VH-VL binders against Large ribosomal subunit protein uL10m (mRpL10). Designs and how they scored, part 14

Target 1, 224 residues: Large ribosomal subunit protein uL10m (mRpL10), of Drosophila melanogaster (Fruit fly) (q9vpl3)
Amino acid sequence: RGKINIQRPKAPHYERARVVAVTQPKYPELPKAKSCFKTRAERTQQQQENPYNEIIAREVRNWLDHSRLVAFFHLSSITADDIFRVRVQLHKQNLHLKSYGSKIIEQAVKNTRYEAIVPLFHSNHCIVFSPDPEKTAALLRIVRRVPQMVLLGGIVEETMLSRNQLVAYAQMPGLHAVQAQLVQTLSQAPGHLIQQLQAHQNSFVQVLDVHAKNQMNEETPKST
Short names: E, the ipSAE of ESMFold2; O, the ipSAE of OpenDDE; V2, 0.75 times the mean of E and O plus 0.25 times the DockQ between their complexes.

## First folded at step 8 (VH-VL; framework fv_imvotamab_arm2)

Design n1 (from j3 with heavy chain S28Y; at its last look DockQ between E and O 0.32; V2 from the best seeds 0.52)
Fold by ESMFold2, look of step 8:
Structure n1 (fold): chain C 224 residues (1-224), chain A 120 residues (1-120), chain B 112 residues (1-112)
Amino acid sequence: as target 1 above (224 residues)
Amino acid sequence: EVQLVQSGAEVKKPGESLKISCKGSGYYFTSYWIGWVRQMPGKGLEWMGIIYPGDSDTEYSPSFQGQVTISADKSITTAYLQWSSLKASDTAMYYCARGYDIWTGYFDYWGQGTLVTVSS
Amino acid sequence: DIVMTQTPLSSPVTLGQPASISCRSSQSLVYSDGNTYLSWLQQRPGQPPRLLIYEVSNRFSGVPDRFSGSGAGTDFTLKISRVEAEDVGVYYCMQATQFPYTFGGGTKVEIK
């Protein structure tokens, strides 16, 4: 186990199958004297160029680009058996539970529209990806039973949503369900059609902004 | 605006089956939990279980698991509570109630109740 | 299962005087998101229950301001500042922090 928490990285091509330093054997004693003539700055720079890190960062970018639903969680103490059971339950709903190191996330989203998510990864975390935004309700029902996964927020259809906004989004039914409910409501009382259309529109609240902006809004907290 | 209308009172004999209904209106039926609550004569409230009609995700109280079946038909916006074989101890008032949202689980709107009497 | 214990069982109150109902849970009702999923219900004679208070202290729509909720952790209180004739009935606390959802045993408020 490491800080990267990558279970099975994508196999590289033969020329890129070089041994990654993260997998090298650990010796019981580490000499403090210079053993390979490298400084701390050189080792740090060398680590940033690790080819497995870039492959994993591309995986993260691919998930972000092809997922219409992304949810971010703080992960509290949880057994490996329990998290595995949650991952299986989520997978049955086309919801894909992943964990990546904060450095990998930073590398993956650098100079993209997703750069705002980096601060969410300063603590132990996990991410759920799905191509299906209609699975938001299923996600929330599943994780409600898993208090160790604390919902921080998400991205739906390229829009950043807070935890409360994500719950409100999940209450919006699919198009066919909305149409059926509107017909039933018209049968029972006049005027409900307007309210249901307004409820659909009003389920979206302000987009959560994790960074300070120059905008003043009495309903939006400011960064300190 | 939001309404839950339950089926009428029932008088049954032990061993008979029964299915009572709860029809929701004025809201997005598939987006909210529907719960069932029993109230024995002169007693308090007992949570029996809930269903999410959108995909029939169902959770039962351990006290009622195997005793009843909770189901829903989203095409007619109706939830059901069903017994395969009634007992005299099933004599009670049964309420359906809507969850406040998919997360919190508070019951904000309640049906009028269905009195089930099982005797003889 | 979280056990919800209400006291008193019965609260006879003079019209216009306050009533106070206590609810204690067998474990903390604070969920990992920091919220406390405790609600209060009123059941008037011959009527279904209705929601009064959600998330400890928030009044539901249409509930008079003489009803207030307070508490934290495992100890919760519903107060009626000035009891009116229409407040007669049984009051229940309910937790929805975890399955199975559970109710308190009820407290009957009546005019003495």
Scores: ipSAE 0.644, ipTM 0.842, lowest interface PAE 1.6, mean pLDDT 78
Fold by OpenDDE, look of step 8:
Structure n1 (fold): chain C 224 residues (1-224), chain A 120 residues (1-120), chain B 112 residues (1-112)
Amino acid sequence: as target 1 above (224 residues)
Amino acid sequence: EVQLVQSGAEVKKPGESLKISCKGSGYYFTSYWIGWVRQMPGKGLEWMGIIYPGDSDTEYSPSFQGQVTISADKSITTAYLQWSSLKASDTAMYYCARGYDIWTGYFDYWGQGTLVTVSS
Amino acid sequence: DIVMTQTPLSSPVTLGQPASISCRSSQSLVYSDGNTYLSWLQQRPGQPPRLLIYEVSNRFSGVPDRFSGSGAGTDFTLKISRVEAEDVGVYYCMQATQFPYTFGGGTKVEIK
């Protein structure tokens, strides 16, 4: 029984070799994983097409479109507990604190009127949304107590405002207060006008009376 | 012109309650903080606390927390400082002052002061 | 709490001469926004306090130019270039960087 040379097995008989060749499962060549040679650009593009990012971007757009007050903050080193506290305080005022990645923001605002905000998102940032622009003062008062939150700017009534402009806006009287004052002023105007008109009429009558009296005195003949 | 007018001098006994007032005029009362400052006789200024009349947001100094109550009535543009039970040590001049803005605690305008004397 | 320390306690000055008051804070008064919320107040005898300087070096409306503020971080100075009779009173520094806001102990300026 010939020593089976395990190192150089004898080539199978021609017929056997043919059968083996035909019966060998043709495994589809695994597509050369083009993935290893994807350029940084291709990898970045594929990451941008993450369906999840699109969903989040839509959420951001929805917040932007439905908010009348949007404030942008730089967020310094802050604990989760501190953030939670701030969030609760803001929530009590119907202010919504959100944090998104810069790429998501970029995607969300691309080709929109909000595209100008992209440069604000270079580091850790958070955004506060509100449907009520009158809450600007409340927002700024709350964040004043949070040194880790630095106001960068915001959008109020579709107008982009700098930090200083937001502060100034917060110091203005509310729309309702101004309206009330206007109504009060307008309600007083007719009364004042009537008084002035009456005063002129009365003065005129007095002048006429004096004139009439003087004429009567001149017509009284000195009965010598 | 911005003016803060405080209520008149008070003479009280220990244990009595007191509420002093500060009326603002010449500006949007609800848009600026009002602060209270204590000055004991011959002593320096002590920050007591501040209130935002627009929503009654209030901050106290820890030294005065629970000792006094700061409030405001925006309808009559008036801020208040009150004690539930006065002590002899509460004898002092009390000033109200307007905050410069919502970010800063500058007191740009001051009331004339209210002298509170607590004696047995 | 931030402790504000003023020196000197008393500053007797001859009319027409300069005066200088120092205020030191126990902590930096630079806020996260980069601003320093230090102010100087003047209280004349029998009068309420008056704002002189805000944010270290800005003169408030109506304040004469003889008053100037300087400093950074924890060290601040109020200078009066030429003291006038009306400048007699007590001067206070105040920080508004952190709650609670705190005053210095005051410096009494008197005429010699």
Scores: ipSAE 0.527, ipTM 0.776, lowest interface PAE 1.1, mean pLDDT 87
ESMFold2 (binder alone), look of step 8: mean pLDDT 93; pTM 0.951

Design n2 (from s20 with heavy chain S28I; at its last look DockQ between E and O 0.32; V2 from the best seeds 0.61)
Fold by ESMFold2, look of step 8:
Structure n2 (fold): chain C 224 residues (1-224), chain A 120 residues (1-120), chain B 112 residues (1-112)
Amino acid sequence: as target 1 above (224 residues)
Amino acid sequence: EVQLVQSGAEVKKPGESLKISCKGSGYIFTSYWIGWVRQMPGKGLEWMGEIYPGDSDTEYSPSFQGQVTISADKSITTAYLQWSSLKASDTAMYYCARGYDIWTGYFDYWGQGTLVTVSS
Amino acid sequence: DIVMTQTPLSSPVTLGQPASISCRSSQSLVYSDGNTYLSWLQQRPGQPPRLLIYEVSNRFSGVPDRFSGSGAGTDFTLKISRVEAEDVGVYYCMQATQFPYTFGGGTKVEIK
């Protein structure tokens, strides 16, 4: 994992590090670099990474399960000051910029419908999560000014969308507004019509999901 | 049909305030940027800034930051450009234009323009 | 700010003959997503600008086939294959790759 607030015991102090790690503050001590300690550091590092990877993988699963908007970016060279400023701008819009190791993401999405996203994390990346799909427009407006964040695609309401599909989605009326206007228009209609529309809505959503998946697959370039 | 209809020509004196309007119709007003572009007499085009009416997110060209205020009233699908104190150098044609989408920055539909004349 | 330089400033042409307008930017207009946010606008006498070409070479809806755009990086060209009387006006290139958006100085196309 990229963050450095997780416990990491050393080989010579392995037993002591386990006891101390339970009572230590957020940042464990790092082993000193010597030739003999490569082997100790390797063993300690492997041991620490396995339990910490599962904790962080659970975090990623929680974000995926509770976010109605997820966007994936390739992250080019960017200063720590600039990425912090972008994180603050996004946070003001309930958009949460995160970065995780590719193995953690693989673990988090294993045996889920989201396994297809794993190839997006071959290189430097970041992910934006939000419970608010209506914030897609704000996301796109903010990152358009940040050329170092290259949009690869996203997930909206459990449907995978390309960059162009995200732009189109952001410019559509919100589902809440569409539902409210539909109810107002149909308030003078018989109750059977409302039931028929509810049944057709589920079918229509399924057709759009298939179409969005086909569009994402078809946007792979044909080369020569 | 997408239309941007601007308010009529204005003749003003230096130091007066002014607010000109751009009413959008035939599209979802809150889903597209509205930009303002100045054209001084016999000159080219200058991007002044833009607003996203859905949440009033506003961007200004550095050349116009603090010189004008861009605003919108989404309930009447209208964007505004305003000056608190006009200068003679503000004499120009002012266009509003709609962004092609929220991303690209192309302007696909333009208003007819509002001529502002500022003279002593 | 990206400076956009157009050449020529004025292009008198005979009806039915081609016209070619050049636009050069002070830096590459290729955005990090690989797209080039360069457009061409036409302003007929006494009229507002209208969009002709977006993303270097794509004709906007209703724009005749005689208009074509090309180029890459910093060098872009608008061509009118056979100039008609209605093509008289000033043509602008515009970049949206970097804020603030900037326009070229314009090229006046005129008959004769």
Scores: ipSAE 0.642, ipTM 0.842, lowest interface PAE 1.5, mean pLDDT 79
Fold by OpenDDE, look of step 8:
Structure n2 (fold): chain C 224 residues (1-224), chain A 120 residues (1-120), chain B 112 residues (1-112)
Amino acid sequence: as target 1 above (224 residues)
Amino acid sequence: EVQLVQSGAEVKKPGESLKISCKGSGYIFTSYWIGWVRQMPGKGLEWMGEIYPGDSDTEYSPSFQGQVTISADKSITTAYLQWSSLKASDTAMYYCARGYDIWTGYFDYWGQGTLVTVSS
Amino acid sequence: DIVMTQTPLSSPVTLGQPASISCRSSQSLVYSDGNTYLSWLQQRPGQPPRLLIYEVSNRFSGVPDRFSGSGAGTDFTLKISRVEAEDVGVYYCMQATQFPYTFGGGTKVEIK
């Protein structure tokens, strides 16, 4: 009884080989694994479809919809401890400090009246939300002590305001009366809101450019 | 016109308490910082601190922290500077001044000053 | 604390002549927002201080054109193009870039 060579099995008889060849289950060729290198476009699309991002985007939208005061800040080099300190101070005034990724913000504001804010979020940023527009003054007083937070602008009663306009708003006489007027004006012309947002977009970009330039100038060591 | 009116000159002895006042007008007072500045005789200006009368948010210079108390009563648009125990070294002119805006520390309007003399 | 150093301590000036006051800070007065929070104050004899210049070069309301401010970073200058009799007093620079706010030591402008 010839030792069955398990290492080199003898080729089956021709007839057996034919039967085996015909009876071999034709497994559908596994779709050629699309090259593991998902095109940049496919990667970007997959990132957009992240369920987690959608959840966060909804949260952002919810904050925007329920806030009467929204302020946008650029964050320079700030420690976690410093951020926490500021957060606590703001929280005492019912101001909510949040930070989101640019993509999340983009997703959140897409096809909304706030779409014009997207360009503000190209760098490190944070947003402060409040249901009370009267807290604008409190916000500014707190933030002025935090050099790492640079005020870019904000939205008050659905109106986009520049940095200077926020300061002016906080100091306006008869804040309640002015606010009432603003609300009335805003209720009458959604179209005007979009126009105002667009007009301020350029201003915000300019502010960002100035800030970027100033940061660059500070980093250039005077080569003495 | 924005006006800050301070209380009159004070003559006190060491160890006595003192509270001086700075009265402003209307919304201008409640929506702006009110700062206190000390000027010793023949000397320069020293920032002591400031208060936001709207909510009594207060900032002190470290040099004056614990030495004085800054307060405000928004109902009567008045800011206060007080000492619990005066020293001879507290002899100075004290100015109240309004901040330019809620962000900046510039003082655009000044009170007439209150002279405090502390002598044994 | 930021130390503000003014020079000269005294500036005797002839009427109609220009005057220049220097203020140097121990560190840059440029804030993170790009603004420089330097101001100049005038204190006439027996009067409270008066704001002249804010943010280095902006004249406050009611301030005559003969007053001008310049500078950047740590070096600042107040110029009076033609000194008048009413300009006699002590001038102070002030920084509000960092807490605590600090003043220069003052420069006394006098008429010769």
Scores: ipSAE 0.759, ipTM 0.891, lowest interface PAE 0.7, mean pLDDT 87
ESMFold2 (binder alone), look of step 8: mean pLDDT 93; pTM 0.952

Design n3 (from j3 with light chain S32F; at its last look DockQ between E and O 0.26; V2 from the best seeds 0.00; counts 0 for: pae E 7.7 > 2)
Fold by OpenDDE, look of step 8:
Formats: sequence, C-alpha cells, structure tokens
Structure n3 (fold): chain C 224 residues (1-224), chain A 120 residues (1-120), chain B 112 residues (1-112)
Amino acid sequence: as target 1 above (224 residues)
Amino acid sequence: EVQLVQSGAEVKKPGESLKISCKGSGYSFTSYWIGWVRQMPGKGLEWMGIIYPGDSDTEYSPSFQGQVTISADKSITTAYLQWSSLKASDTAMYYCARGYDIWTGYFDYWGQGTLVTVSS
Amino acid sequence: DIVMTQTPLSSPVTLGQPASISCRSSQSLVYFDGNTYLSWLQQRPGQPPRLLIYEVSNRFSGVPDRFSGSGAGTDFTLKISRVEAEDVGVYYCMQATQFPYTFGGGTKVEIK
C-alpha cells in the first residue's frame, strides 16, 4: 500500500487532471475590493479635471503677468506660524507670498513664456510676487533670515535670473543711477579728447617758439 | 573709489549724548550694508550692528541692543552711530565698514575710525 | 552666539619665514546655502582693519599672494608664506554666518 505522500501528492493521471480542471467551479473572482486608496495616478487624473484647478491656474497666470518681480523658493520644513511671520514681513514691502501645487503651476504656465519654471516646482515651493522690481533687495534680505526658504531663482522684468543673478541685480544701482553714470562717462569722453588735442597743439606751439627763439639768437651778429 | 569717511575724534563727559557719522562715497550707498565695530583701547574688534540704508533695516548685537542707535540718511549717504548717554566704558575707537553684499556681512571697506573719549 | 577662538595670541616670526594663524568656531560656519561666511582681517598699528580673505579662501582685491586662507566647518587657517615687515599687526577672523557677527580675539604678528 504505497504511502500516500500527503506533502507531495502525485500529479493525477492526465485524464483525471483534465476532468478536474474542467469541473473546477469558476468562482467569480471576488470583486477586487476597490482599494479605497486611489492610486497616485488616479488621484492625479482627478485633480486635473477639477474646475477649481483651472481657476487657480488663471490666478497664477494673472500674478505672473502683472508682476515685475517673481521669486521662486524651495520650502523646507516650516511651521505655519513661521510662514505667517514671513508673509507679514513680505507684505509690508508689497511682496506677496503664494504657494501653489506643482500641477497647478504646470497648467498655468503651459504654452507660455514661463514654461521654463516648471522644473523648479518638483518639491514644496513658494512664490513671491511684486509689481516693483526694486524690492528685490528687500526680498532677499528678508528671506536670508528664513533658512527654510531657499531661493531657486526668479524673474525680473521678464528676464529669468539665477540665484546669483538676482543677488547681483539687487546690488545694482537703480536704472536712473546707471543712466546718470553713463551720461557722465559719455560726457567725459569728449573732454578728454579735447584735452589731448589741445595738448598736442600746445606742444607744437612750444616747439615752434623754441625754434623761433633759436633762429633769432643765430641772427644776432656778434658785433666784434 | 569706494570710501568711508568718519567724523572726527570726540571728547565727551559721562552722561552726554553723541552722534558720530560715516559718509560713504564711490558706490551705491543704498545697496550695501553699513556696519559699526567697536575697538576698546588695546582690545579686539567687537561687532555692534549693521544697517541697510536702502530701507533702514537694522540688526544689533545683543550686547549693544538698547545701548546705541544705528541710523542712516540715504540722501547724504551717511550712516550714524549715536548714544543717548555716554559712559566712561564707551571710550573706544569706532569703525564703520561696508558690507560686501546683501547676503554677507563681510566688511570690504573700512572707515578711518572715530576715537571717542569719555572722561570725567 | 558663535564664539571664535584664535590661536596663537602672539606669533613672533622672522622675516621671510612663514606664519600660520588658526581660527576655530564653536559652531559650523556653513550656511544653509552652502557658503561659509568666514573672513580674515588685518589691522596694522594705528590703522583701521583691512579685509584680506573672504569666504574662507578668497583673496580680496589688492591682497598679496603670500596670504592664503583655508579650512572648513569649524576650523580655519590663515597662512602667510613669507612674512614681510609690512605684515606686522593684529589679524582677526570674523564669522558672518549667524547674527550677531563675531570676531576672533586676534593674533598679533610681530617680527623677531
């Protein structure tokens, strides 16, 4: 009586296997419990169809179009209170701190001149808007005190600037000062030219005078 | 050329008020920090505070907070350090210095210093 | 406050010989932007301080090549490759990473 190996039952005869395979009740696959957890992909798709996102995207576009200064920041772990404090400080300088989702930003800047900013928004971020580019220095000084806000770059007068370029911009004299300096420099150029021309003329006259004096001295006959 | 010119030496009595000045020239005065540094006789340098003349943003050392006032008049490109009531311990050389940039507190240019002597 | 400790207090040096000054901070001087805001200043007798080195190793304009700065984190060094007579004075390190900014106690370089 062959010990029925309960652990490794011999594969049934092929005919029996076929009958068993055909007679196996096809139990309807229990409806895969729709895992209440919509996959990240499903959540992302549902967010795209939200009319509210379109409204927010329009808002973002409006801010971008009406701002002469836009600065992009990465936000590290920051408390709501700290954000509020920074917001107040910025607001006093007519700087507006906003935070939007990356998808909203992408939607807002799609097919616009601002599309290049999309890669900056892969993590927690905030944006500061201002109608006044002269507030760049104020913005940078305020943010320096907030280690949770890391400057990534910005847009000033429709030009995309790196972090270093923004710093340089903030240190530049105002447009009027630069213009004044330029005018001053340009006004000095003719003066230098005139001086050089006059110097040559004066030198020439001096040489001629010396020559004339020498000729006069040679013509004075030694009255022996 | 960047220059910081400070006011002349001061001799004062305890309890008197004093305001010394630092005039900047050769650069955009409103775009750079101005700092004040104290040096007591035979001692090292002490950071007192800084001001951004563009908007008068000011930071003080805790040791000098409430003891002095730092201000600036951008119209005449001048920074000020003032005492309401001088003490004998305020006898020192005071330097103003320009910040290197808006991010750093490096002092790249210095004034010639103002000697303040407070004696009874 | 960040405490800056300089060593030695005094450095007598023979003309033409090298000098080395150490500055140690109580905390890291690396800021969140990755920069280290350490500077070295020279003060000659009877003169205001002068910037020599900024951001650890960058020579300021007009500073001779014989001056060099190095270090990282909390330990920094100023080196003078060949001391000249004009190098006599007190040298200070300064941190500008955190308010309040603080100076080292100074190192007096003298000619033996």
Scores: ipSAE 0.261, ipTM 0.668, lowest interface PAE 2.2, mean pLDDT 86
Fold by ESMFold2, look of step 8:
Structure n3 (fold): chain C 224 residues (1-224), chain A 120 residues (1-120), chain B 112 residues (1-112)
Amino acid sequence: as target 1 above (224 residues)
Amino acid sequence: EVQLVQSGAEVKKPGESLKISCKGSGYSFTSYWIGWVRQMPGKGLEWMGIIYPGDSDTEYSPSFQGQVTISADKSITTAYLQWSSLKASDTAMYYCARGYDIWTGYFDYWGQGTLVTVSS
Amino acid sequence: DIVMTQTPLSSPVTLGQPASISCRSSQSLVYFDGNTYLSWLQQRPGQPPRLLIYEVSNRFSGVPDRFSGSGAGTDFTLKISRVEAEDVGVYYCMQATQFPYTFGGGTKVEIK
């Protein structure tokens, strides 16, 4: 389990700060003018919220930068005990279930290619991060037993995938970067094919082989 | 071509153990569910449970929980259904079937069936 | 558990005439993603089941046009527009919206 408190990463630091505050010599300070009390309280409140948001936004950016798999879910009403069991089950597979406010997500992805994900977090949600894109199948299997988590889509190897594309990716063997490009190519207009093939030349060869040989026939009924 | 090939018919006595197999080929075995379905003589279909061979996660029907064991060996692309102690009421045809994809959960390809006969 | 109820239990049909099979679930089969995971299977005499229809109305590969599925929520129907001799067998509906997966009791289609 570990002693890391994810919900309160500053807890040990906070506890030491409290100890320092009570052990330092206290010098009586003269009261400030009451006419400025409102301004002081407002400044303190704003200062507290702004630093907290930035710290959490850095955490989100770090997860996005170091995760080769990111999956987005709509989260329906679920008990704390049930979601806790899901978090534990996912964690055993190196899948990390997180939830962040939309403001924090917006701050984390500002001026990045991921800005398009922000609307997903305006309603109740959760997100799963993993360094292991091959764990996509394990993720989908686990959440199949959790009807409160509805897959919206994801990011695999820095490529944005729809729900159907992510499911197709999880079923294809080997070469995960090539597979993500292949799934996206099968689902996109010709213009998108040209752009992505310029970025991923090895995927183009595999796409041509698949279509020419018609060797993915069992995938067609899914309309992916 | 997706194919599920089951082990041959079995004739057993009550109290004996049994392990029947279902070998998958022509697809990524670890990426699809394998389910087991019982059909008693002259009766309908009964879902027994499923396994995800990629990590052996298993779900049982409440009717079969504790009565059978579902397992898989991904190195030889084979799923198994096991009894530790057969009963005469276990006489039935047993099918394995592949889940179409991880999300939809219905069965697209079926094995040929394994007839299990338990009689004294 | 979701109970699946099929009617009729037996459907004798003259060759070339239509047949209709009903399936009712004890609760909605609509999953949280808006999809309905209801399928229809055919089991010919002495053979394993085979998939006919998935997700209510989609014909599986190699299934003739005379088979069609319809329905919503808790009520579903499989239709055979013109019954042929090879259509003899037992038809099952199945739900995979939630565990445990459950089957209907079956409907026997036979030629008069």
Scores: ipSAE 0.018, ipTM 0.530, lowest interface PAE 7.7, mean pLDDT 76
ESMFold2 (binder alone), look of step 8: mean pLDDT 92; pTM 0.944

